# Miniprotein binders against Manganese-dependent 2,3-dihydroxybiphenyl 1,2-dioxygenase (bphC), part 24

Target 1, 315 residues: Manganese-dependent 2,3-dihydroxybiphenyl 1,2-dioxygenase (bphC), of Geobacillus genomosp. 3 (q8gr45)
Amino acid sequence: MTAEIAKFGHIALITPNLEKSVWFFRDIVGLEEVDRQGDTIFLRAWGDWEHHTLSLTPGNRARVDHIAWRTKRPEDVETFAEQLKAKGTEVQWIEPGEEKGQGKAIRFRLPNGYPFEIYYDVEKPKAPEGKKSRLKNNVYRPSYGIAPRRIDHVNVWTTNPSEIHQWLKDNMGFKMREYIRLNNGFVAGGWMSVTPLVHDIGVMVDPKGQPNRLHHFAYYLDNVTDILRAADILREHDITIEMGGPGRHGISQAFFLYVKDPGSGHRLELFSGGYLIFDPDWEPIEWQEHELQEGLIWYGPEMKPGGPMDDTTEC
Short names: E, the ipSAE of ESMFold2; O, the ipSAE of OpenDDE; V2, 0.75 times the mean of E and O plus 0.25 times the DockQ between their complexes.

## First folded at step 18 (miniprotein)

Design g2 (from g1 with R59Q R73K; at its last look DockQ between E and O 0.86; V2 from the best seeds 0.00; counts 0 for: pTM O .782 < .8, SAP 74.926 > 70)
Fold by OpenDDE base, look of step 18:
Structure g2 (fold): chain B 315 residues (1-315), chain A 105 residues (1-105)
Amino acid sequence: as target 1 above (315 residues)
Amino acid sequence: SPEIRQLLQRIEQLLQRAREMIERGDLDEAIEELLRALREILQALQEALERNPEDERIQSLLYRLLWAIALAKMLIKRGDYDEAIRFLMELLREILQALEEALES
């Protein structure tokens, strides 16, 4: 069988201010701390089942350590390793427990430098006593902070999005769901998935010409009103909402709110709404250059090219 | 290269003209001048890429410029002329700087 990716699993972040980043993600966003390994803290949303969906590690500068994808089958990890090696990609094996709560995995870099991890084996710890949901198909009871349900997607910027789109398609089986095509035929951005989500990953052109950048990662909230509540929480703590959001994208139809971790500068998107793709023969939706305004902003704050939203972190 | 020097001179001239037009309040003309400059740069880079198709720097610059033009057009379409001009002027300055650095190396 062909190796397959099942889902976006987790993101590992390096932060120059661990204390502040933990304050933000744990206390303000309301992610649950699950475990620690050395100086690394592992967190997850109340509706995440895996050991973690976010890790925070102290370092000299803000960067993404890795973006992790879970396979559909245990054997797929080895299959991906073999396929990547055969194509000339250097693959590092990660031993079980090297990343806490995770089994054997591989790490590698895409041609543009994106650090990826592929795994299957992962612990699914129960919530601790007193935080466990009474509803057995939940992990935690939502109890504090913004309280997003689950991790959702990652958005990365690069110099040549089309090359990365093709790479993701050919090597990891991602499908294009929506994309922006410029008048000269160049694809400026693509939203790709292996799940019914519009995107597990978005890959767009970096306006600053940087090859490997994180624009944002996202956590999902069930209702649009949850995003509005999140805005209130953020402002109560004197945290800036980017662009003066919230707003709604045309592409993916996401109702969004962007905020930077004050500890690291990594951008978090809190979003709700959107749509799901169940058709096996889904034809990618092309957004043309003249449709770009509605694609980027269906309603809400105005996007300003060259503004703070162009800021990214190292990936 | 003589070609890069010529391009630099052209960009500088176009930037100067655009500034003068802005000062006169001729925003439409300024936008046209800036877009023309970008198109000329794009053409030069495309030709360079044809000669060196594996040049990642040229590819990167092409994508960046194409995206910038698309964004500028979006701003123009919604009537944000001042913002479009500012954005394009900044981009051209950045390109000029990058090219000057390349000549010095």
Scores: ipSAE 0.654, ipTM 0.844, lowest interface PAE 0.9, mean pLDDT 92
Fold by ESMFold2, look of step 18:
Structure g2 (fold): chain B 315 residues (1-315), chain A 105 residues (1-105)
Amino acid sequence: as target 1 above (315 residues)
Amino acid sequence: SPEIRQLLQRIEQLLQRAREMIERGDLDEAIEELLRALREILQALQEALERNPEDERIQSLLYRLLWAIALAKMLIKRGDYDEAIRFLMELLREILQALEEALES
């Protein structure tokens, strides 16, 4: 009866260098190219159970076309549309097949301009020829590339995170899992989810005061040692690992590394480990101002405010 | 306005004193001077929001400044004084530019 978001579904990116972005995501990261529609290329990780979790479209500069969320029920798409319209949000309908492999959807912008999509129907393509697993569900892990299992989360920047945290809670049912509160009460960042993950979405204050930038999106790797193998692969191809190496977050407790797609500048996080939340009355973790270092980077590389990590792409 | 121009001149003077302290190796004093400049800007932004609470540009600068001060304190706690100074100097130049652009419109 109440419309519900089930998961982060996919992210659609615009790249000024499609050939290089495809090389990076398909050949280095090892995502499977599933399909094409016009100039758009659709990809997924080997364990993703949707037509695609990433799309790449050429354009004159790097942007996010949309961040897509799957509903729990097909009728929830219409219910979200009506609820958003009732609150004054402009909603664009996307007809079945406008985005290949996907049914009817709505697109809209959050108050700060984040481009969101909500959908349900999605094609479940067969395993690629010769890659069907005897485990029946999908493919076995490919022998090439970094080969992450699935899309995990998105992290975005805005001017006032609390407004967006509240909007996500009120309109899409997200729960706060961990957050940063400064001494004066300002909430500088929040990690929210509708799943057992610590975050399906993280929303932090933009260090340059911009309203709607993408910090990163993430793919999950089954084993923490896969992060180290990913670093070797990236180094072998002379691709810069941001901040100089892998580390571990205090928030989520996961291991990570950051790398930009050299074709676009969009940041990918390779992500592994961390904890899951199954308790229905679990209480959010508060990180205080004096704990910023530990919360963001438990160990590994050091944050350098004002440095290259502040450079990221627009939504 | 004349008040904003006087604030900008005061901040530029604080920056000049901080540069002199850096040349002498007085890093702790330079950091305190730079933080004082940021807190003066913070106070001015808070006062401006009292007069016009819906000013999105001032709100954005305020939240950016609150975050930047927290990041500077993180660097200081880490003992990374050279990085704290570089961050604070660069930040102040960017904030001054943003305030000058606000006067232009």
Scores: ipSAE 0.753, ipTM 0.890, lowest interface PAE 1.2, mean pLDDT 90
ESMFold2 (binder alone), look of step 18: mean pLDDT 78; pTM 0.730

Design g3 (from r1 with R46A R59E Y87F; at its last look DockQ between E and O 0.76; V2 from the best seeds 0.00; counts 0 for: pae E 2.1 > 1.5, pTM E .709 < .8, SAP 73.212 > 70)
Fold by ESMFold2, look of step 18:
Structure g3 (fold): chain B 315 residues (1-315), chain A 105 residues (1-105)
Amino acid sequence: as target 1 above (315 residues)
Amino acid sequence: SPEIRQLLQRIEQLLQRAREMIERGDLDEAIEELLRALREILQALAEALERNPEDERIESLLYRLLWAIALARMLIKRGDYDEAIRFLMELLREILQALEEALES
C-alpha cells in the first residue's frame, strides 16, 4: 500500500518573545489556546479539527521547529519512516504524547534542511464549555480577534526549488498545480498540493541563496471582507500590514494580507477565496517571467525590496 | 577556485562602473550596462558549474542572480529604475562578500 499525505496539519514555531507572540496569535489573530506543555503553547483556529495547528515555544531566535503533515492512514507513518530510512534520511521517532495531543510521529529533514514531521493520531478536542456552536461538528463561536477558520498552507524558500519540488513529488505525493518559469528555463517557484487546494505548500527560490527559509504560513478566512476587517484590527493595534496586501494573487486567485508576528518576525498570511482542483488530470499552470507581476499581485499594493519580496525567517 | 576569483574581479568592476553611471544620473544607461554585465556573470557561473558540477555555492549564486534579474525586470517595467538598481547593487555586494569568504576557505 502506497503511503499518502492527507493534509498540512500544523506548524511549530520558536519565538524569542513568547509573551508578544502569544498576544499576537491568541489575542489579535484570535486563535484559541487549547493546551500547554512545558513552555510550549498550543493553539488552533475555531474551525480546525485537530488538537492544534500552531505551537509556540520560546527560544533565543525565531525559527521553525517543524512543519507537520497528517497521513491518510495510521500505518502510513511507519511506511514513510521505512522509505525515508531506505534512502538514507535520518528519521527521529516521536513517542505518543511527546508532543501534546498527538500520537507517534517521525521527524526528519528534507535534503535542503526543512524540518518536517509526519503523524496520524491526534486528539480531537471539543469546543470549550460555553463556546460551542449549535452546529454538530465541534466548531467554536467566533467571539474576538480576526478569527480565521482553519490553517491553510505554508510557503518556504530554498536555493533550488526544482530539487525540492521533485523530492516532494517522489517522496510525499505532492502534485504541481502552478509554477513560475523564467526565460532561461529556470523554475523559480512552484505551488503544490495533495488536497483540492492550489497549494498545501509553495516552494520558491530564496533571493539570498539560503537553503531553508520560512516565508509564511497561512490561516484561511471564509470571506474576503473578513480580511478587510482584519486590516482594521491590525491597524487599530499599530501592527504593520506588509506590502503586497490587502490584495489578490494571480497564482491561486486568492485574496490575501501579509503580517509579521511582532514577537518573532514570522510571517502570517491571511487567505481567502481562490479556486479548488477536483480534476485528477490537472495540467499545471505555467507563469512566465513577463507575467511575474500578475502572478504575484493581480491587484493591490505593489511589492518592493524589504518585505515579502525578499525577507524570511529561519526554517 | 579560479572561477570564483574571476567572478569576484568582474563583480568589483561592474559595481565601479555602475556607481559612476548612477552618480552621473544616467539611470537608463546604468540599468542596461548592469543587465548586460550580469548576463556575462551568469555565463561565467554556468561555465564554472560545468567544470565543477558539484559546486553548490556556484549553483546557488546562479539561481540567485537569475531570480534577482527577473524581479528587477519586473520593477523596471513599472518604471522604478532607482529601486531596481538598489536591489541589484545590494545583491552584488552580498555576492562579492560571499565570494571573498569562499576564497579564504
Scores: ipSAE 0.537, ipTM 0.793, lowest interface PAE 2.1, mean pLDDT 89
Fold by OpenDDE base, look of step 18:
Structure g3 (fold): chain B 315 residues (1-315), chain A 105 residues (1-105)
Amino acid sequence: as target 1 above (315 residues)
Amino acid sequence: SPEIRQLLQRIEQLLQRAREMIERGDLDEAIEELLRALREILQALAEALERNPEDERIESLLYRLLWAIALARMLIKRGDYDEAIRFLMELLREILQALEEALES
């Protein structure tokens, strides 16, 4: 069998202000702290099953340490390693427990520099006593903060998105779901997935010409009204909502709210109200250049090119 | 290269003309001038890329410019002419600076 990716697993972030980032993600967003390893803090949403979906590590500057993908089968990790090596990619093995709660994994960089991790073995700890949901198909009871259910996707920017789209397709089996095609035929952005989500990963052109940037990662909330509640929570804590959101994208149909971690500048998207793809023969939806307005903003705040939304962090 | 110098000079001239048009309130003409400048740059870069197909810097700049033009067209379609002009002028200034730095290196 060919090696396959099952899902977006977790993102590891480096922050120049760990205390403030922890305050934001744990106390404001309402992610649960699961574990610590050295100075690294591991967090997850109340509906995440794996050991963590976010890690925060102190460093000199904000950057993504790695974006992690879980395979469908345990043997797929080795298969991916072999395939990547055969194609000339340098692969680093990560020993079990080197990243807490995770088994044997590989780390590598895409041609543009994106740091990826592929793993399978992962702990699925129960919520601690007093935080466990009475509903057995939940991990935690939602109890505080914005309280998103689960991690959802990552959006990254690069100089040549088409090359990365092709790389993801050829090496990791991602399928294009929606994309933007410019008048000259160039693809400016693509939303790709291995799950029924419209995207597990979005890859777009960086307007600043940077090769490897994180635009945002997203956590999912069950209802659009949860996003509205999140907006109130953020404003109560004097946190800025980017673009004066929330709004809805045409692409992915996401009801969105963007906010930067005040500790790091990494952007979080609070996401709800998208659609799922179950058709095995899904034809990618092309957004043409003249449709960009509706694709980017179906309703809500106006997109302002060259504005704060063009800010990214190192990936 | 003489070609890059000529391109830089042309871009500077176009930017100056666009500024003058903006000052006169001729926003449509300013947009046309700025878009023309971008098209000329794109053509020059495309030709350069043909000569050097593995030059990632040129390719990156092409994508950046194409995306910027698309965004500008979106703004124009919405009637946001002032924003489109500001955005395009800023982009052209950035490109000009990048090309000047490349010539000095």
Scores: ipSAE 0.645, ipTM 0.835, lowest interface PAE 0.9, mean pLDDT 92
ESMFold2 (binder alone), look of step 18: mean pLDDT 76; pTM 0.686

Design g4 (from g1 with Y63W; at its last look DockQ between E and O 0.65; V2 from the best seeds 0.00; counts 0 for: pae O 2.8 > 1.5, pTM O .739 < .8, SAP 72.862 > 70)
Fold by ESMFold2, look of step 18:
Structure g4 (fold): chain B 315 residues (1-315), chain A 105 residues (1-105)
Amino acid sequence: as target 1 above (315 residues)
Amino acid sequence: SPEIRQLLQRIEQLLQRAREMIERGDLDEAIEELLRALREILQALQEALERNPEDERIRSLLWRLLWAIALARMLIKRGDYDEAIRFLMELLREILQALEEALES
């Protein structure tokens, strides 16, 4: 039976300033702190299902410890391990409880060095007294602050996106939804998913030629007006909004806001709207070079290539 | 290699001319000169890959260059000539540095 990835589960980040990063994600963004293990702090959005969707670990520089993908079935973890090893990928087993709130998992690196994790078993602890929603889906009641609903996707940079697009398709079942093809045929970026989202992962060419950088990870807000309120909250705390404000992507058609965690420099996207793909015979949308402006920024603030947006964190 | 050194010298000449055009306020001409420099680098990288298809450093530079040219054309279409010049000048410096590092190997 074919092993399947069900969703983007969580991202584990290393930060050189843990206190500042916790302030940013917990107190400004409004993620819920749910647990601690050693020096690692575990967080989730109020509407997330799993034990955590973000972890923060102190270190001497900003890095990504792993990007984690949940399988559809518990046995798929072993099947992925077997398939990856058969193709020469080094696979590290993670024992239950080694990452708090999580069962056994495998960790490995993609050809370009992205640190991935595949798992199934997660704790779904009861919300503590005072945070439990009367709604029956076993999530927290909405948080104060920006208060995103759930983790949404990750976007990463690499030297040759097509190689990684193909790897994701062949080894993890991702499907291309939208992509950018330049005049000479070079595919500069692709938005891929295993869910109805336009992307669970976006993979684009790195403007500095680095093999494995994190551009951003994203949390979802239910309404575009929530993004505008988020901008007010960020401004109130003198936190820089990248590109000077929110906008709308042509790719995915979603509204967005970019902000760096001041403790680490990791980029967060606050994300709302966009379309969903339910049809199994979806034909990927090609954006050509002359359409690049509309694909990246349909309207709103305009990108400044070579500027601060090019400064991002390593995996 | 001698070919890379000749390319570096030619690109430095084009960059110097672009700087002079910028000082005079000839932004359209400066952009044209910078794009000419990038096209020369692109051609040299393509020729190098034909000889050595597995050279990952040159392949990476090629993909960076193609993407950067697309972004520069986006800026030019938008009318952001000062930003296009700043971007192209910084790009050329980075590419020259990367080519010099390849020579040390």
Scores: ipSAE 0.575, ipTM 0.835, lowest interface PAE 2.0, mean pLDDT 90
Fold by OpenDDE base, look of step 18:
Structure g4 (fold): chain B 315 residues (1-315), chain A 105 residues (1-105)
Amino acid sequence: as target 1 above (315 residues)
Amino acid sequence: SPEIRQLLQRIEQLLQRAREMIERGDLDEAIEELLRALREILQALQEALERNPEDERIRSLLWRLLWAIALARMLIKRGDYDEAIRFLMELLREILQALEEALES
C-alpha cells in the first residue's frame, strides 16, 4: 500500500526568548502546557488530542526545528523512509521518546531545506482532572486565553513554489486545492492538503528570494466572533495585530488574524470561517494575477509590497 | 557576459524613460514601460535559468521578480499608481545592482 499522510501534526519552534514565547502561547493564546523535556515545552490547544501540537525550545535565533506530519498507518513511516532514501533524501531516525510523547519518527529536509518530520505513534494524554472537559469528545475545557480549538495548517515561503508543490504531491500525496497563476504561467503560491481542509500546507513565493521560510502556522477557532474576541485579548496585552486585522482571505475563505510571537517573531495565524473539501475529484481553483488582490484579501486590511507581512522566520 | 551588459544597459534606459514619463505626469505610460522592462528581465533570466537550471541565484531573482510584478499589479488595480511606480523602480534598481555585482565577480 502507498504510504499516506493523515494530517498536520505539530510544529517545533526554536525561540531566543523562551519565557516570552511561553507567556504568549500558553498564557495569551491559551494553549495548554502538556509536558516538558529538558528546556523544551510542549503545548496543545484544548481540542487537540495528540501529545502536543507546538513545542518551544530555547535557542540563539528563531527558527523552525521541524514541521511534523502524522501518517495514516504505522507502517507508513517506514515506507516513507524507504521511498525518500531511494530518491536520495537523507533520512534521520528519531527514536521513541526522543521527542516527548512521540514514537519512532523520521526527519528529513525537502530540496529547498524545509525540515519535515513524519510520525505515527503519539501519546494522547488526557487533560488533568481540573482542566478536563465534561464533554467527553473534548480534551480540555476552553477556559482561558484566546483558546483555539486545534492546530490547523502551516504556510511556508520559498524561491520556487512549483517545485515544492510537485515534491509534496509526488512524495507525500498532497493535493492542490487552490493556487495563484501569474500571467506568465508561473504558479506563485499553492494551498495543498491531504485532509478536507483547503490547506494543511500553503507554499508561496518569497518576495525576498529566500529558499526556506516560515510565514505562519495557524490555529483554528470555531467562530469568526472568536477571532474578534482574540483581537481584544491581544490588544489588552498590548500585542500588535499585523496589518490592523482581522480580515478575510478569498483563497481558503479564511477569516484571519495575524500576530507575531513577541518572543521569537514567529507568526501565528488565528483562523476561522474557511470551507471543507469532500469531493474526491476536486478541481484546483486557479486564481489569476488580476484576481490576486481578492484572493489574498477579500475584505479587511490591505496587503502592501514590502510590508510587515513579508517578514518570515527561518525554516 | 555581453548579454548581462546589454541587459543592464536596457534596464538603465528603461528606468530613464520611465522617470521622464513620471516627470511629465504620464503615469500610465510609465507603468507600462516599467512592466515591459520587468518582462524583458524575466525573459532573460528565464533563458539564463534554462541554460543553468542549478543556478540558485538566477532562480531566486526570477521568482522574486514574479512575486513583485504580481504585487505591483495589485497596486495598479487599486489605483495606487504612484506606489506601484515607486515599487517597480526600486525593484529595477535592485536588479541592476545585483547584475552589476555579478559582473564584478
Scores: ipSAE 0.148, ipTM 0.628, lowest interface PAE 2.8, mean pLDDT 90
ESMFold2 (binder alone), look of step 18: mean pLDDT 78; pTM 0.718

Design g5 (from r1 with R46Q L66F; at its last look DockQ between E and O 0.06; V2 from the best seeds 0.00; counts 0 for: pae O 2.0 > 1.5, pTM O .682 < .8, placed apart)
Fold by OpenDDE base, look of step 18:
Structure g5 (fold): chain B 315 residues (1-315), chain A 105 residues (1-105)
Amino acid sequence: as target 1 above (315 residues)
Amino acid sequence: SPEIRQLLQRIEQLLQRAREMIERGDLDEAIEELLRALREILQALQEALERNPEDERIRSLLYRLFWAIALARMLIKRGDYDEAIRYLMELLREILQALEEALES
C-alpha cells in the first residue's frame, strides 16, 4: 500500500523571545496552551483535535524547527522512512513522547533544507474542565482572543520551487492545485495539497535567493467577519497588520490578514473565505505573469514586490 | 511622465554597460550589473507607484521584475550564466519597449 499524507499537522517554532511569542499566540491569537515540555510550550486552536498544532521553543534566533505532516495510516510512517532512505535522504527517528503528545515519528530535510516531520500517533486530549465546548464536536469553546478554528497551511520560499513541487509530488503525494507560470515558462510558485484545501503547502520562489525560508503559516477562521474582528483585536494591542490588510488573494481565494509574531518575527496568516477541491481529476489552475496582480491581490491592500512582505524567517 | 523617462534612460545605460561587459567576456560582472539594474528599476517603479497608485503598467512591471530577479538569481546559482544574461537582457528590453510605448501614448 502506498504511504499517504493525511494533513498538515503542526509547526514547531524557535523564538528568541518566548515570553512575547507566548503572549502573542496564546493571549492575543487565542490559542490554547495544552502542555509544556522543558521550555517548550504546546498550543492549539479551539477546533484542533490533536495534541498541538503549534509549539514554541526558546532559542538564540527565530527559525522553524520542523513542519509536521500526519499520515493516513500508522504503517505509513515506516513506509515513508524506507522510501526516503532508499532515495538517499537521511531520516532521524523520533521516539514516542520525545515530542510531547506524539508517537513515533521521523524527521528529515528536503533537498533545499526544509525540516519535515512525519507522524501518525498523536494524543487528542480533551479540553480542561471549564474550557470544554458544550458542543461535543468541538474541543474548546472559542472564548478569547482572535480564536481561529484550526491550523490551515504553511507557505515556504526557496530558490527553485519547481524542484520542491516535484519532490513533494513524488515523495509525499502532494497535488498541484494552483501555480504561477512566468513568460519564460518557469513555475515561480505552487499551491499544493493532499486534502480538499487549495493548499496544505505553498512553495514560492524567494526573491532574495534564500534556499529555505518560511513566509508564513496560517490558521483558519470560519467567517470573513472573524478576520475583521481579528484586525480590531490586533490594533487594540498595538500590533501592526502587514500591508494595512485585510485583503483577498485571487490564488486560493483567501481572505487574508498577515501579522508577525512580535517575539520572533515569524509571520502568521489569518485565513478565511477560500474554496475546497473535491474533484479527483482537478486540473491545476495556471496563473500567467500578466495575471499575477489579481492572483496575489484580488482586492485590498497592495502587495508591493520588494516590500516588507518579502521578509521571511529561517526554515 | 518624467519618472518613466528617467527609468528608460537608466535601463538603456544599464543595458549598454551589460553588453559591453558581455563583449569583454566579463560574464560575472555583467550579471551583477544586470541584477543591480533590476533592483534599481524595481525601486524606481515602487516610488513611481506610490506617486501614482492607479498606474496598472507600473504595477505590472513591478510584479514582473520581482519574479525576474528571483529567476535570475536561481540561474546564476546553478551556473547558468549565459541563460541568466539572456533572460535579463530580454526582460530589460521588454520593459524598455513597454515604457517607450507608454510614452508614445
Scores: ipSAE 0.273, ipTM 0.721, lowest interface PAE 2.0, mean pLDDT 90
Fold by ESMFold2, look of step 18:
Structure g5 (fold): chain B 315 residues (1-315), chain A 105 residues (1-105)
Amino acid sequence: as target 1 above (315 residues)
Amino acid sequence: SPEIRQLLQRIEQLLQRAREMIERGDLDEAIEELLRALREILQALQEALERNPEDERIRSLLYRLFWAIALARMLIKRGDYDEAIRYLMELLREILQALEEALES
C-alpha cells in the first residue's frame, strides 16, 4: 500500500524566553502542560488526542525545530523513509522515546529547508483526576483561558511556493485545495491538505525572499464567538491583537485572530468556522490577482503589506 | 555591471520625481512613477535570468517583486493610496540597496 500522511500532528518551537512563552501558551491560551523532558515543555489543546501538539524548548533565538506529520498506518514511517532516501533526501531516524510521548520517527528537510518529522506511535492523553472530564469522550475537561479545541494547521513562507506545493503533492500526498495565481502565472500561495480541512499546510511566497520561514500555526476554537472571548482575554492581559481585531478569510471562509507569543515572536492564529471538503474529486479554487483582497480578508481588519504581519520566524 | 549602474540612475531619477509628486499631493502620479521603476527593475531581472537561468538570487528577487507588485495593486484597488506609496517607497529603497551592493561586490 501507498504510505499516507493522516494529519498535522505537532510543532516544536524554540523560544528565547521560555518563561514568557509558557505563560502565554499555558496560562493565557490555556493549553495543557502534559510533560517535560530536560528543558522542553510539552503542551496540547484540551481536545487533542495526542500526547502533545506543541513543544517549547529554550534557545538563543526563535526558530522551528520541526513540523510533525502523523502517518495513517504504523508501517508508513518506514515506507516514507525508504521513499525519501530513494529520491535523495537525507533522513535521520529518531528512536522511540527520544522525543517524550512519541515512538520512532524520521526527520528530514524539504528542498527549501523546512524541518519535517514523520511519525505514528504517540502516547494518548492522560488527564489527572482534577482535570478529567465527566464527559467520557473528552479526556480533559475544557481548560480555562482561551481554551482551543485542537491544533489545526501551519502556514510557512518560501521563495518559490509552487516547487514546495509540487514536492508535498509528490512525496507526502497533499492535495491542493485553494491557491493564488498572479496574472503572469506565478503561484504566490497554496492551501493544501490530506484531511477534510482546506489546509493542513499553507505555503506562500516570502516577501523578503527567505527560503524557509514560519508565518504562523493555528489552534481551532469550536465556536466563532470564542474568538471574541479570546480577544477579551488577550486585551485583559495587555497582549496586542495583530491587525487590530478579528476578521474573516475568503480562503477557507474561517474567522481568525492573530497574536504573537510575546516570549518568542512566533505567531499563533486562533481559527474558527470555515468549510470542510469530503469530495475526493474537489477542484482547487483559483484566486486571481484582482481577487487578492477578498481571498485574504473577506471582511474585518485590512491587511497592510510591509507591516508587522510580514514578520516570520526562522525554520 | 554597467546595466545595473544605468538602471540605478533611472530608478533614482524616478524616485526623485515621485518624492516631488508626493510633496505636491499628486498621489496617482507618484504611484505611476513608482510602478514604472518597478517594471524597469522587473525587465532587467528577467533579462539577467534569461542569460543565467540558474541564478537563484535573481530568481528569488524576481518572485519577491511579482508578489510585491500584486500587493501594491491590491492597495491601489482598495483606494489606499497613502499605504500603496509607503509600501512602494520602502520596497524600492530595499531594492536600490541590494542593487548598489551588487555593484560594490
Scores: ipSAE 0.775, ipTM 0.899, lowest interface PAE 0.9, mean pLDDT 91
ESMFold2 (binder alone), look of step 18: mean pLDDT 76; pTM 0.691

